# VH-VL binders against Phosphate-specific transport system accessory protein PhoU homolog 1: the designs that were tried, part 6

Target 1, 219 residues: Phosphate-specific transport system accessory protein PhoU homolog 1, of Methanothermobacter thermautotrophicus (o27767)
Amino acid sequence: MEKKYPRILFRKRLKDLRKDMEEVSQKTLKTHKLAVDLLMEYDEEKKEKVIKNSRAIDDMVFNLERKAISLIAAEQPVAGDLRFIEACIKVGSHLKRIGYLAANIAEAAEKLKDEEIPRRPLEDLKHMSDFVQMMLSKGIYAFLDQNMEMARELRHDDDKVDDLFDQTLEHVTRSMFEDKESISYLVNLLFIARFLERVGDRAVSIADRTIFMITCEKP

## First folded at step 14 (VH-VL; from n5 with heavy chain S30T A33T)

Design o4
Fold by OpenDDE, last read:
Structure o4 (fold): chain C 219 residues (1-219), chain A 119 residues (1-119), chain B 108 residues (1-108)
Amino acid sequence: as target 1 above (219 residues)
Amino acid sequence: EVQLVQSGAEVKKPGSSVKVSCKASGYTFTDYTISWVRQAPGQGLEWMGWIEPIYGTANYAQKFQGRVTITADKSTSTAYMELSSLRSEDTAVYYCARGRYYPYAFDIWGKGTTVTVSS
Amino acid sequence: SSELTQDPAVSVALGQTVRITCQGDSLRNYYATWYQQKPGQAPILVIYGEDNRPSGIPDRFSGSSSGNTASLTITGAQAEDEADYYCNSRDTSGNHVVFGGGTKLTVL
């Protein structure tokens, strides 16, 4: 395709890339939310949706990367444009991984669906999942809106997630000691806690990439 | 307008090779994949493989592995499908299609190229 | 590898609702994509993902999934909807694309 208006086409391609980022970001947020909701109320249809969405996110991110690389190769962008495109690639990678972590959470939740879950561990995970959902939302919107103040908050949020993880670990372990026969399925609560922690880490990484994108400073 | 323009009909002898072209226009060629799908007379659609033009990497259906070669020329925004060791069963309409959203979601199709293999 | 299966033919009365179903193990992990093909024409994408319609596709077309199945539903079938409908998806390995056998829809 011959470029009659190179700058106009370039800007259009950037806008399209941003749109793709918005779409995959929203899908990731929704998918993660569905996954954590399964812990409170398991639903096979929702679980299936989480799995399919995780695969879809993978495909969407791959397509996004293709467009980003294509754009770089064709236009040789510089400065802020280049940092934005590179950030899209990096953030996309984090979103893909979050999608698969959501699938892992859904699978772990399935293993708990017919089991009696102690109240405290469940409450801990609920709080942790809600908080991580918030972090993920914050990280994504910090990136999309190029909000540095919001991005900088994620480091502090990460400390809170660590505390929630430790609390969950303590209560789950206590439950395991109280009922040894429950260990076989309660271990899935720890898996979920770790998955959530990893999602939180990805949110922080998205925020760090956002800061770099805007300031060109090492986070 | 976004479109894929394919080369004309081919008549081939068994054992020979055929190379079909697919020229893309109206969009950035390297932003999307190109798949090849064939359809024998009165039969269903059969995926043969795809290529990512930006990378030049192709993926093939197992059935055609070793017999099909998919390539892309970025300079001309053209994808190619070469099928060797032709047999009568290869008689079909061959389509190129653009992958979007998901790589297997084909939103733009060529009009097809009829390849007839007969002795 | 895996395969997708479809009923070879279905019929629907004008203005009524019809569901075309695709079945396969890969559909447990991947969304199906649906195509409409009329005689002598190339296929047209009608549904992709969970329930997404490309621009230009009427809203009477919708998609759904359950278990190892995906379905295309036409609510209020029109005469012009008479065509062959194909589903596709990734195979179980996720490395290849597979098509269903196609369903001939007759509008009565």
Scores: ipSAE 0.918, ipTM 0.955, lowest interface PAE 0.5, mean pLDDT 95
Fold by ESMFold2, look of step 15:
Structure o4 (fold): chain C 219 residues (1-219), chain A 119 residues (1-119), chain B 108 residues (1-108)
Amino acid sequence: as target 1 above (219 residues)
Amino acid sequence: EVQLVQSGAEVKKPGSSVKVSCKASGYTFTDYTISWVRQAPGQGLEWMGWIEPIYGTANYAQKFQGRVTITADKSTSTAYMELSSLRSEDTAVYYCARGRYYPYAFDIWGKGTTVTVSS
Amino acid sequence: SSELTQDPAVSVALGQTVRITCQGDSLRNYYATWYQQKPGQAPILVIYGEDNRPSGIPDRFSGSSSGNTASLTITGAQAEDEADYYCNSRDTSGNHVVFGGGTKLTVL
């Protein structure tokens, strides 16, 4: 009976692909949140979960990409359906990278677990991590809900992340000069700030792909 | 209904080859990996390799590299595993399995194909 | 040799809780997947990822992991749970798949 109604089978396969996208997106968002939480309060069990989740995301994206390509090859979708499937592939790649960035944040947080972090750099990283988490959430839900206005906001949000990164760099560097014995562990704060900035970049890339999916125009 | 249907039992002489088939039905064959896993009598499960049917790309366990060939025919939704230079220790049940959630998370298994290597 | 190590046998009294373990270095980076196999039958998937049960698997089955160890827990063990249990995961390189040696569960 489904052979006589190929549009129904195709729509079911699209729904399945969308379900996979929702699942990996939610896991990525949760995994990044766990990673940034380690900056404020380190927990070995949470760190282990971030690491394993990053690899699970990679495996989920592996399957998602093959399924998306299989769907294109078998059904020859056109117009908006093709753009959606292509967006799933591209967004999946960004989600995989965000998962690994979350793992990098967790590993850097472990190196800081026994150290006294200067007040100002810690406050900078807290502010930056909260903002980047909001950007990631916004980018993911803009994509899942196909919300062009929400996606467009992220370009302006990215400027704020760059400002926060520069501010953090200045304050961490100043702390290094004020206490040279701290340099070996304070470098990890710079790594974390860079990883957060990269997560923000990926959130913007997800938003750009969402806008292209809706409008057929790159920005 | 999602199924993996395997070819029948085989009796082989040492030094020969065996080719086992695994036909998928009830889902789109090219969506997921197909792994081959064997189990010698009274022993555990041993992964031999997988194929990604959409690309035709195979990944082999090091132990079987050079003796195993895994292929897929998209037109018949069938995966194949061929094991050459058979020895008595290759006597086992050979399963095919689909990797759905993760490529190594096998949610659907064939019933197995018994291969006996005896003179 | 298998890179994932399981105890060969474990016993549990009817209605009690049992934990079956799987150990290996790759489990620091990868979740284990768990399978149940009864004599003469193909394995069935019981747990994947952190603690995901496929449809049709009773909620008395759960998974957990810590360090290099993954565990399958069966609460309120029943006679039909008597089977061989296998774990698998990626190997330490991440390129291949490896199984544990299997654990025979006996329900007393």
Scores: ipSAE 0.818, ipTM 0.916, lowest interface PAE 0.9, mean pLDDT 91
Fold by OpenDDE, look of step 16:
Structure o4 (fold): chain C 219 residues (1-219), chain A 119 residues (1-119), chain B 108 residues (1-108)
Amino acid sequence: as target 1 above (219 residues)
Amino acid sequence: EVQLVQSGAEVKKPGSSVKVSCKASGYTFTDYTISWVRQAPGQGLEWMGWIEPIYGTANYAQKFQGRVTITADKSTSTAYMELSSLRSEDTAVYYCARGRYYPYAFDIWGKGTTVTVSS
Amino acid sequence: SSELTQDPAVSVALGQTVRITCQGDSLRNYYATWYQQKPGQAPILVIYGEDNRPSGIPDRFSGSSSGNTASLTITGAQAEDEADYYCNSRDTSGNHVVFGGGTKLTVL
């Protein structure tokens, strides 16, 4: 492809990269939502979809990275353009990991589908999952819209997720002492809680990368 | 217009090698993968391998491992497929295809290159 | 490596609905891609991912998946839909691409 209009072509390629980021972001949000929905109502079809989507996100991120590297190699971008491209790569990496965590949540949910789970631990986990979904949405849109105010909120949200994890840990531990025969599925609940916490951490990382992209300062 | 233009038909003897070219135009060559797929007369599609032009890394189907080499020239936006130790069963139409969305989703195809292997 | 299997041939009456199915272990982990090929022509991408149609592909083409299967559905088959249809996907290792054997669709 001849560079008859280098600046125009460069801008077009940046727009295409943003579009790819939007697409993989939306898929990640959807996939995480599907995974957490399995906790309350297991569905084999949805579980399979989460797995396929996690693989798709992996491929999408890989393709995105290829485009980003291609763009850097060809155009030698600087300043904000370079930071944007770098942010796309970093955020893509976080999205990929979130996809895998969603798959892990789905697999753990499958192991719980036939268990009689106490109401309290399940409610705590549901609450945590909803909150993490909110955080993920907030982090992604903060990046896509370059909204620093929204991005800064994620640090406070992270404290809430940590508290929710601690509560879940406490409740599950108590249940283990009350009924040793239920330890097997309780361990899976803890795994899910940890996976959710990790998703929250990734959302915060996306927000931090967004702030750096805009300000060139470490938040 | 996005297109892949392949080299012309080849007639080869058993034991020889063939190198088919695929020139990309209408898009950024290094943004996407190029796969090679062949089709013997009256048979189905068979994936041979792909390359990521930006990195120069190629993957091959196990069946062709050690006998096929896929390369890319970024300066000319051209991908190449070389198949060695040709046999009669290698007679086929060879397609290059662009991988998009998912790397195994081929949205743009060349018109194919007929390779005939005969003594 | 893993394999994808397709019925070698199916028929559909004009205006009716037909489903072409692809089966393989890798389809539990990866989406299938569908191609249409007419005699003497290169394949054309018709469905990819969950249920995505490229620009120019009619709405009557749709994709679905369940378990280790993927399906291409043509709702309201037209005469021009007579062709060979191939599915592909990643293999179980995820490192290679595999094609189904193809399905010849006849429109009656």
Scores: ipSAE 0.888, ipTM 0.944, lowest interface PAE 0.5, mean pLDDT 95
Fold by ESMFold2, look of step 16:
Structure o4 (fold): chain C 219 residues (1-219), chain A 119 residues (1-119), chain B 108 residues (1-108)
Amino acid sequence: as target 1 above (219 residues)
Amino acid sequence: EVQLVQSGAEVKKPGSSVKVSCKASGYTFTDYTISWVRQAPGQGLEWMGWIEPIYGTANYAQKFQGRVTITADKSTSTAYMELSSLRSEDTAVYYCARGRYYPYAFDIWGKGTTVTVSS
Amino acid sequence: SSELTQDPAVSVALGQTVRITCQGDSLRNYYATWYQQKPGQAPILVIYGEDNRPSGIPDRFSGSSSGNTASLTITGAQAEDEADYYCNSRDTSGNHVVFGGGTKLTVL
């Protein structure tokens, strides 16, 4: 019968799209973790893995976007189904950008691999990286589980990232004044802190998209 | 259930063209790419190009640019590869393959179409 | 470089471990994928995404990469593993697919 197989097929394709979203989300989480780990202990093979993963995330998101467009064109979905498909596209775009940021962190870590990083800035980056990793995990799982309460919590988390960034800037600047020969490499710590702050911003954007998917209202 | 079914063997004269079909079933045709890969007797695998069926856009290996045309018909879930100006060196098995991990991981392959160019 | 280089042939004693390698500049930026091909048959995917094994592929197959080199490792090689093995990846531009020349694995 008409509509029997297209409706069943449509639900299978939505499930497949969700599986693709889960897969790229997990790869993004692992990739960001690998990039952050390079700050604490540099390893050329791990850096190369981050770079390869960022390329793969880009490809996976592009493929996911094509699937989403095909679904919309074939089925003309409405209401909640359309919002879910649109959210997958938007969240996918954020995941792609997080992959690029992870690659940028890894490249900056390489520039620091042979340098002695002052204790205070290193502690700052560790705290910031741990917090941003938690934010990314929370944002992703808020989306995958459609958990609006988790999504709303991320706005509070964003304030903490801003505080951590300011603290890092203060301590790195102090280290620069104490050892002017270190300035050239310590600038890379500020770049890493900025990249981490941008990952946090993307996690918040994922949460905002989740709220829109559930409520159809601008968060 | 997921499969790619290719058209049958062909014997061709130099200077002619050949068009090989690849019918997809068991999955959503527009969600994946289709690549064409050939293998001359006793030789390795050689990528010829791919198509994105959703947009109808094709990308060709430099070696085949100008001689190969890859198309897709969404209504029949079928991809086609046409190779023109055939030479004896084009004698090969021609495979279609579904692209996994965009577009260089090929998880489903057709059985191949033997094209013989002689005389 | 835009090419992937494989040794033409490798031998392994039954039950031993063998490593088949694939080398190219693009492997620094793109995953290697591995295929097994037996005479008269289409290739089958054995490793994708660097180190993932598709359903139905024995767990004695694994993949890894370091620098410009990717490896397919077969532990406990069996007679049925005798085949040609190909790697592929993207070229350095990312726009095309390239295959290695293939490695004939002989199980002794």
Scores: ipSAE 0.250, ipTM 0.716, lowest interface PAE 5.2, mean pLDDT 88

Design o4
Fold by OpenDDE, last read:
Structure o4 (fold): chain C 219 residues (1-219), chain A 119 residues (1-119), chain B 108 residues (1-108)
Amino acid sequence: as target 1 above (219 residues)
Amino acid sequence: EVQLVQSGAEVKKPGSSVKVSCKASGYTFTDYTISWVRQAPGQGLEWMGWIEPIYGTANYAQKFQGRVTITADKSTSTAYMELSSLRSEDTAVYYCARGRYYPYAFDIWGKGTTVTVSS
Amino acid sequence: SSELTQDPAVSVALGQTVRITCQGDSLRNYYATWYQQKPGQAPILVIYGEDNRPSGIPDRFSGSSSGNTASLTITGAQAEDEADYYCNSRDTSGNHVVFGGGTKLTVL
């Protein structure tokens, strides 16, 4: 079959690779959303799902990488095809890391479930998480749709996330001085904020890779 | 059609080695893993190891380390499992299976190869 | 522990619902995969991940998980569902695959 229709097979394999990217992307988005939802309302079942999904994403990414490398080795693609395949590998790596960050967020949320946390810090963190979820969605769809305009927005978005983190850090620090008994849960809030920031960074990286994939230029 | 075709039944003496083949067709051999799973008569499934044909790297269950060798030939889309120092307890049906979705999710199975170890 | 355990045998009346459970520490971190095996045949993948069915598998088969357990549920058992069912997953290290001991399902 390969000998008779090599081009058709090649295109089919590319299409399959894209489909795999779509699937793992959607799972990553959903998993991250589940994780951040735990911050406001903890649920053990959802937490478990986040953990298992993070592992599943890891496996999906490894499978995707295998297919990508297999395709490169077999077909020796060039130009845009090669850049696409390479981008799939790199974006996959970011998605894997986001999956694990989601797991970290879920675990941190578990530690907060029995704490009496004031409304304001949680609301601030929720706002940050919503924004990061938006960034992640934007980055992923920028890649999947090859939308450069969308991809270019992510750097600006990242500045806002950084600001939100700095604000959280300031508030957490102040609260630590005011009430030493709250230090335990404050530390977990700070960790979550850091994890969210890192997810944002990965979204930007996905966008950057997308730009390179399309333009062959370093953004 | 996607399928895994295994080599025929083997009868071996204790202390000898057996090499079972598994030929893949209907899909790109290097896109997926191949695992080997055996089943002794009346017993459950036992994972032996897997290989990633594209890389040629194999991973083995601890129980079989040092005694099993899994290889793959990309040119013929064939995976191999060699088990040495055979004993009566190695009498079983040996399956090759394609790993998909997750490495441990086996969606395509060979029909199995019966290996009988007897003196 | 990297071991997965299953009840050796369960029974279900025709048309009723049965749940086959797999238990192990690794299931806290990894999804289970379920296989159906009939005498003299190779295993068939029936459920993977959270609740995914391969093509050709009836929708009466479903998967779930809780804590260190995973379950295969057959809603409306049919006579042809009589078989051995195996779960597998990664072990606690994540480096190996482990199977449960299998469950023989009898349809009454």
Scores: ipSAE 0.916, ipTM 0.955, lowest interface PAE 0.5, mean pLDDT 95
Fold by ESMFold2, fold request of step 15:
Structure o4 (fold): chain C 219 residues (1-219), chain A 119 residues (1-119), chain B 108 residues (1-108)
Amino acid sequence: as target 1 above (219 residues)
Amino acid sequence: EVQLVQSGAEVKKPGSSVKVSCKASGYTFTDYTISWVRQAPGQGLEWMGWIEPIYGTANYAQKFQGRVTITADKSTSTAYMELSSLRSEDTAVYYCARGRYYPYAFDIWGKGTTVTVSS
Amino acid sequence: SSELTQDPAVSVALGQTVRITCQGDSLRNYYATWYQQKPGQAPILVIYGEDNRPSGIPDRFSGSSSGNTASLTITGAQAEDEADYYCNSRDTSGNHVVFGGGTKLTVL
């Protein structure tokens, strides 16, 4: 019959929480990638998967938050352990929101599936989606690996997302002017650009939480 | 070894109440939800509600609102389900179950508590 | 609200493939979870999150979904697979849990 000692049990529970965080992070990365791919090549099965994955991420974060709070309440962690658990809660909230943003992208892509998207706005969104996917991956791995330098890079990356959004707005608006009957579906390109900008913002927020976890300094 | 150990069978008269217990062992009780699911003889599974033990917050199926009370005692790692105003139709096996991967994905079940309601 | 509908019974010849379905509007937004229940026993989780198998579940069990329908597929059905199968998910509001009515699988 094995006895459970408090320090050994606590370390096992921390590793379990980290594993849960890795799982929800990977699902969020995959879900965002599936969502942005729909704009280039729509697939109903992939769209349905993005929607259900967004709700699955919400449910995984629900459990992760309760487990994190349970761990704090039961073990009274201090210093770096407490900061890690707190960061898991905050990052989990961001991952949940990114999951819903991915669902919003997929829904907007569905509304465009039968339409001919102007080449330049589509290329803009492709570039923006690739950059935001990279930002999300960087933010997640900076957090999981506690990589301060990687986290700091994301603050610079935010400016590029803003530039790509402005460029997309200009080209979509120009396309609307040139073909006013297309406005009803081209608005969805602006929604996608906005959702991507918000995903980028969330990736920066994950980086900020990572910096705070390591340094106790607010960005 | 993760287990949910339930209280023993009950025989009750119509109009009375029953309280079934579910003691968790082999994991930290406050980490996960505990759901209550019943099954009448020859019938399907029916979700009654859950408890979030860390907060003491219950979530009830609409059908059972006002008749069921689900609680948790952190000090004993035990969840409880109390069903009032019993009728013969409440004769069933009552299960508790843990929501591990997400709250409605029940990975560990108790063995069930038979509640018989008869005159 | 978010009712989940299952066929009450399905048969499969030993070694053949069978698909058990679960239908409901909430399944457009939520994955179904699948349980196996043998007589006199508590249910056992067999599939969650569309196609995740818990440890100890044979790889002949798989899950899939399309539209408002989730499916549990058993490839190469064995005699021990004879059981009742239930799906559950969140209801359309997302606040509660709902089970399907169950499907009795008979292996011939």
Scores: ipSAE 0.831, ipTM 0.921, lowest interface PAE 0.9, mean pLDDT 91
Fold by ESMFold2, last read:
Formats: C-alpha cells, sequence, structure tokens
Structure o4 (fold): chain C 219 residues (1-219), chain A 119 residues (1-119), chain B 108 residues (1-108)
C-alpha cells in the first residue's frame, strides 16, 4: 500500500506535520487572546485555562520537534521540503515561548484584579493587546499559507509595537509620579506591556522564518 | 493499522533481570515517545519511564531510577524495558504505550507482558 | 512527584449520570488524561486535553477541570461502561508522569 509508494508516504507525513503545526498554532493564538482578555475582565477559570494551555503548548511542541527531526532522519529531504521542516521546528519554538508569555500576562492580570487602573494606561494596553493579537494572527497565517507579502508587512508592525510600548511607559510613569501609593500595582502594567512587546517580537520572528523558508525556492 | 506488539510472559527469580520488548508497526517509530507502565495484581497503573526513540533519550520515574533501563532500536522499530534486581513486588503486567497528542496521552497500548517474580 | 487522588469506587444506575474525579496539585498546571480499563485488557484512551474525545469514544463521555480537580462524566451510563477509570498527568515538577489510583465504576 503506502510502502509501494515511498514518495506518497513522505507527502502524507509532511501533511501530518503541517496539521500538527496548525493545531499548536491555533491553540497558541486562542491562548494569547484569552490571556489579554483577562486584563479587561479578570476571570479565575480563564486564568487557569491560560496556564494549562501554556504547558500543553510546550508538550505539543516537544512532540512536534521530535516528529520533524524523525522526518528529516528517515527521508533525507532536500531544498524546499527541508526548509519547511526546519521552519516548523523554529516556529514551534516561538509558539512555545508565546504560550509562556501568555501565562505571564495572565499572572500579572491576576495581580491587578482588585485594583483601579488609570484610564490612559488601560486604554494603551487595550490598544497594544489588540495590535499584538493581530500581529500574532498575521504571523501564524503567513507561515501556514506561505504568504511572503503578509510576512513582509509584519516586519513594519514591530515599529508600531515599539511606539505603543513607549506611549504606555510614558503614561504609566506619569501615573506613578502623580500617585506614589499606586506604584506597586502599576508596575504590573509595565510587565504586561513588556510581555506584549515580546509576543510581537516572536510574531516578527515567525514572519522572518517564513521568508527564509520561501526564498530558498528561488532559482 | 497501528500496533505495539510485546514479548511473551516471563517467570524470574528474585535478584535477576527481565527485558521486555515492544515492537511498533503501522507508524514511524521515531515520531513519538514510548512509555512503560506497569500494573501489579489488583492494583493501579504506575508509570516507569519513556524513551524518545529519535534521540535514544530516556526519562525515568524516580522510584525506578537506577533499576530500569529503557532503550530503542530504530532499525527494528522496537523499544525495550529492562528491570534489574527483581523482587516479588515487581510481579506485574508491563505495558508499553505511545504518547501521541502530548507525551503522556497514551493513544495506543500494547497488550501487556506478565512478569512473575518467585523463588 | 505529585499524588493524583481518585475515589476507589463509584456506582451509577443504568441510564443515569456519573462523575469520576481526579485531584492533585499538578492539575492546576497540566492537563488530565483519562483511560478506561476492562478486566484482563489494556487501558484505552477516552479523554485527552481535558475535554477531547478520540474517535470511537461515545458522546456520553466528557471531561472537565477546575482548580486542582479534573472530572470524567458519563451521561446515560450503559452496562459496557463498567470498568476501571484512571487519570494521568505530569507530576508537580513537570518532569515525570503520574497516574491516579483508579476508580472502579459499577453500573447497577
Amino acid sequence: as target 1 above (219 residues)
Amino acid sequence: EVQLVQSGAEVKKPGSSVKVSCKASGYTFTDYTISWVRQAPGQGLEWMGWIEPIYGTANYAQKFQGRVTITADKSTSTAYMELSSLRSEDTAVYYCARGRYYPYAFDIWGKGTTVTVSS
Amino acid sequence: SSELTQDPAVSVALGQTVRITCQGDSLRNYYATWYQQKPGQAPILVIYGEDNRPSGIPDRFSGSSSGNTASLTITGAQAEDEADYYCNSRDTSGNHVVFGGGTKLTVL
């Protein structure tokens, strides 16, 4: 059956690896969305789900990496197929780190659940959260669909995240100057902004890996 | 058709060793971890460790560290579990299992190998 | 290492709903996975990822979790559901795997 058609079996294994990448990617995207939603409306059950999902992403990436290496060792792929398998390993590593960043966001949101957050810092973080969620979605789908145009656009999104981070830092530090008793909880807003900036960085890294995977196809 | 086929039952004396085999078929052996889980008569399941066949890297439960060796032979798609310094408490059914969705989600199990330790 | 605790036995009337629980500190951070084992047979996977059913597992099986507790629920229990049920997860360190002690389900 499949044993009589080795290249057909190899293509089935590549498709299986792609499906695993889709599954982990979707879980990562949903987990990050759940984490950022906790800032606006905290919910203990949602926070627990983020934590469990972050560990599950780590375990799923563990399996995915071994499957990818197994495929290289068994089939000795070349050119574009090898680049795709390598990209799966690298993107998997980024997805794992994004999962843990989502857990960190959720834990910081828990520390803020009983506090009154100043309007401007909260609006900054909401805007930053929405933008980073879009970046993550774009990076993932650029990779899954091998869309170089989308991947290149994402590189410029990093500058906007840096601008949003700087704006958040300015407004939070001003709030600290105006009310020194709030400093202990306001520092958690800076942690969240930093975690979001790191998620954005990982989305750009996924796009960069996607471009590298595609450009090895040029004559 | 994914299968894990285990070696036959064994009777051993205290102080000896046993080596149980687990042959994988119907999938690529090096894609997933293989765990070893034992069950003493009338008792529950107990995880002993796993092997990552692609690397040959084993992870052992603390209780069995130093007595268990888990290995994999890529050329025969076979995992092995060897338990040394056997005692009567080691009488059990020994299962191998594949970790598919994540390493401790065992979707396919062998039928088990009965190991009896008696004087 | 962390201990996963299950009640040793539970009974349910035919057609009724039963919940089997698994408790442990590691369940705050790690998924529970559930297995069914009938006498003389190897276990089979019934729930993974907290609430996913593998193909071939009847819709009456479902999973949930909250805090340090995971639950396997069987709605409309049938005679063939009589079995031992085990949960597993990672231990508290996250390095190893641990099983609960098992729950014997009797369908009356």
Scores: ipSAE 0.710, ipTM 0.875, lowest interface PAE 1.6, mean pLDDT 91
Fold by ESMFold2, look of step 14:
Structure o4 (fold): chain C 219 residues (1-219), chain A 119 residues (1-119), chain B 108 residues (1-108)
Amino acid sequence: as target 1 above (219 residues)
Amino acid sequence: EVQLVQSGAEVKKPGSSVKVSCKASGYTFTDYTISWVRQAPGQGLEWMGWIEPIYGTANYAQKFQGRVTITADKSTSTAYMELSSLRSEDTAVYYCARGRYYPYAFDIWGKGTTVTVSS
Amino acid sequence: SSELTQDPAVSVALGQTVRITCQGDSLRNYYATWYQQKPGQAPILVIYGEDNRPSGIPDRFSGSSSGNTASLTITGAQAEDEADYYCNSRDTSGNHVVFGGGTKLTVL
């Protein structure tokens, strides 16, 4: 019969990899929340945290990727275990990019800190920010809990993000038309909306990877 | 228990080379980077470079580029640092350290290897 | 400049609070990591990231950062805290690692 000690050590290493994924995921969620909070109330210390957290996420993903590849190389995992390790690598890449998108949001928020933002565009961005934060949380927890139903819901959430982006674009451009002197700083609202839309896209990609991990079927 | 066990003290003449070993135990060697850090007598810590054992890829501090070679042997879970063209100012304690949380956050250190370069 | 700068020495009365600083341009983008080193021993990790303590490090040790400065704070300093303290981080390119020059902490 098969030697049991290698399987026990493999299961422990797999559990350790999952813990690393939880840690990176939680930091990414918190970092994105910090970034979107800057849109509503700018704070220089909070912006600095977002920047440093984005680099910390990059460093954590660096280690996570090597650990995942080390595990594959050493253990030759099969089927569901291989799919989980592969998903950790792919999701880690998405989390890293979400971290840098959060940094981009924070930088754009800094450019707006001394400006009076029209009410309607600000309300649009708050709504979009809240929705994208929910999407990111849903995508991450669907992955960590291997919740296929939750993951499937995100595909439809992406349509809502597209609608929210279009709405934001309309209201920001109307504000620019009504006050041409504000165009140079209001363009940063469009950049933020685009960054949020990209975070939403990454949350959907995490969900797609989760579905593939569970079903072995391309979503 | 996770530990890094280094080779013993060395006395070398100027112009020679030294190769220090660092054997990892208690964890999977290929999971994390191993850095080499030296400390001259009465002085601070100085990063020399690291190795990514899974790939065999080394990253060297500019100051040591061309004189230092960092390698890894997966079969023995051992990292090596070789410093060539030794001078008296290379007299130091040489540490290996594991990058656990971030590649530059060293959670486990070897006890150090004293290298003395003397005529 | 990618160099990290620390004051060479600081003192604290037993039971009081001390703050050890580390300054450098790269610290605007990267968290510092802090190490304690006692004479004749290898360094040990005390703080990483913003304020994470590894297992076994007393809760009187904490970290913070602002601008280009990272700080290690020891509240209620104990005699056994007397040591050299080093920070490290990535350099400004992000490709390499740099250490501060170290701070000798004396507990009076």
Scores: ipSAE 0.837, ipTM 0.923, lowest interface PAE 0.7, mean pLDDT 91

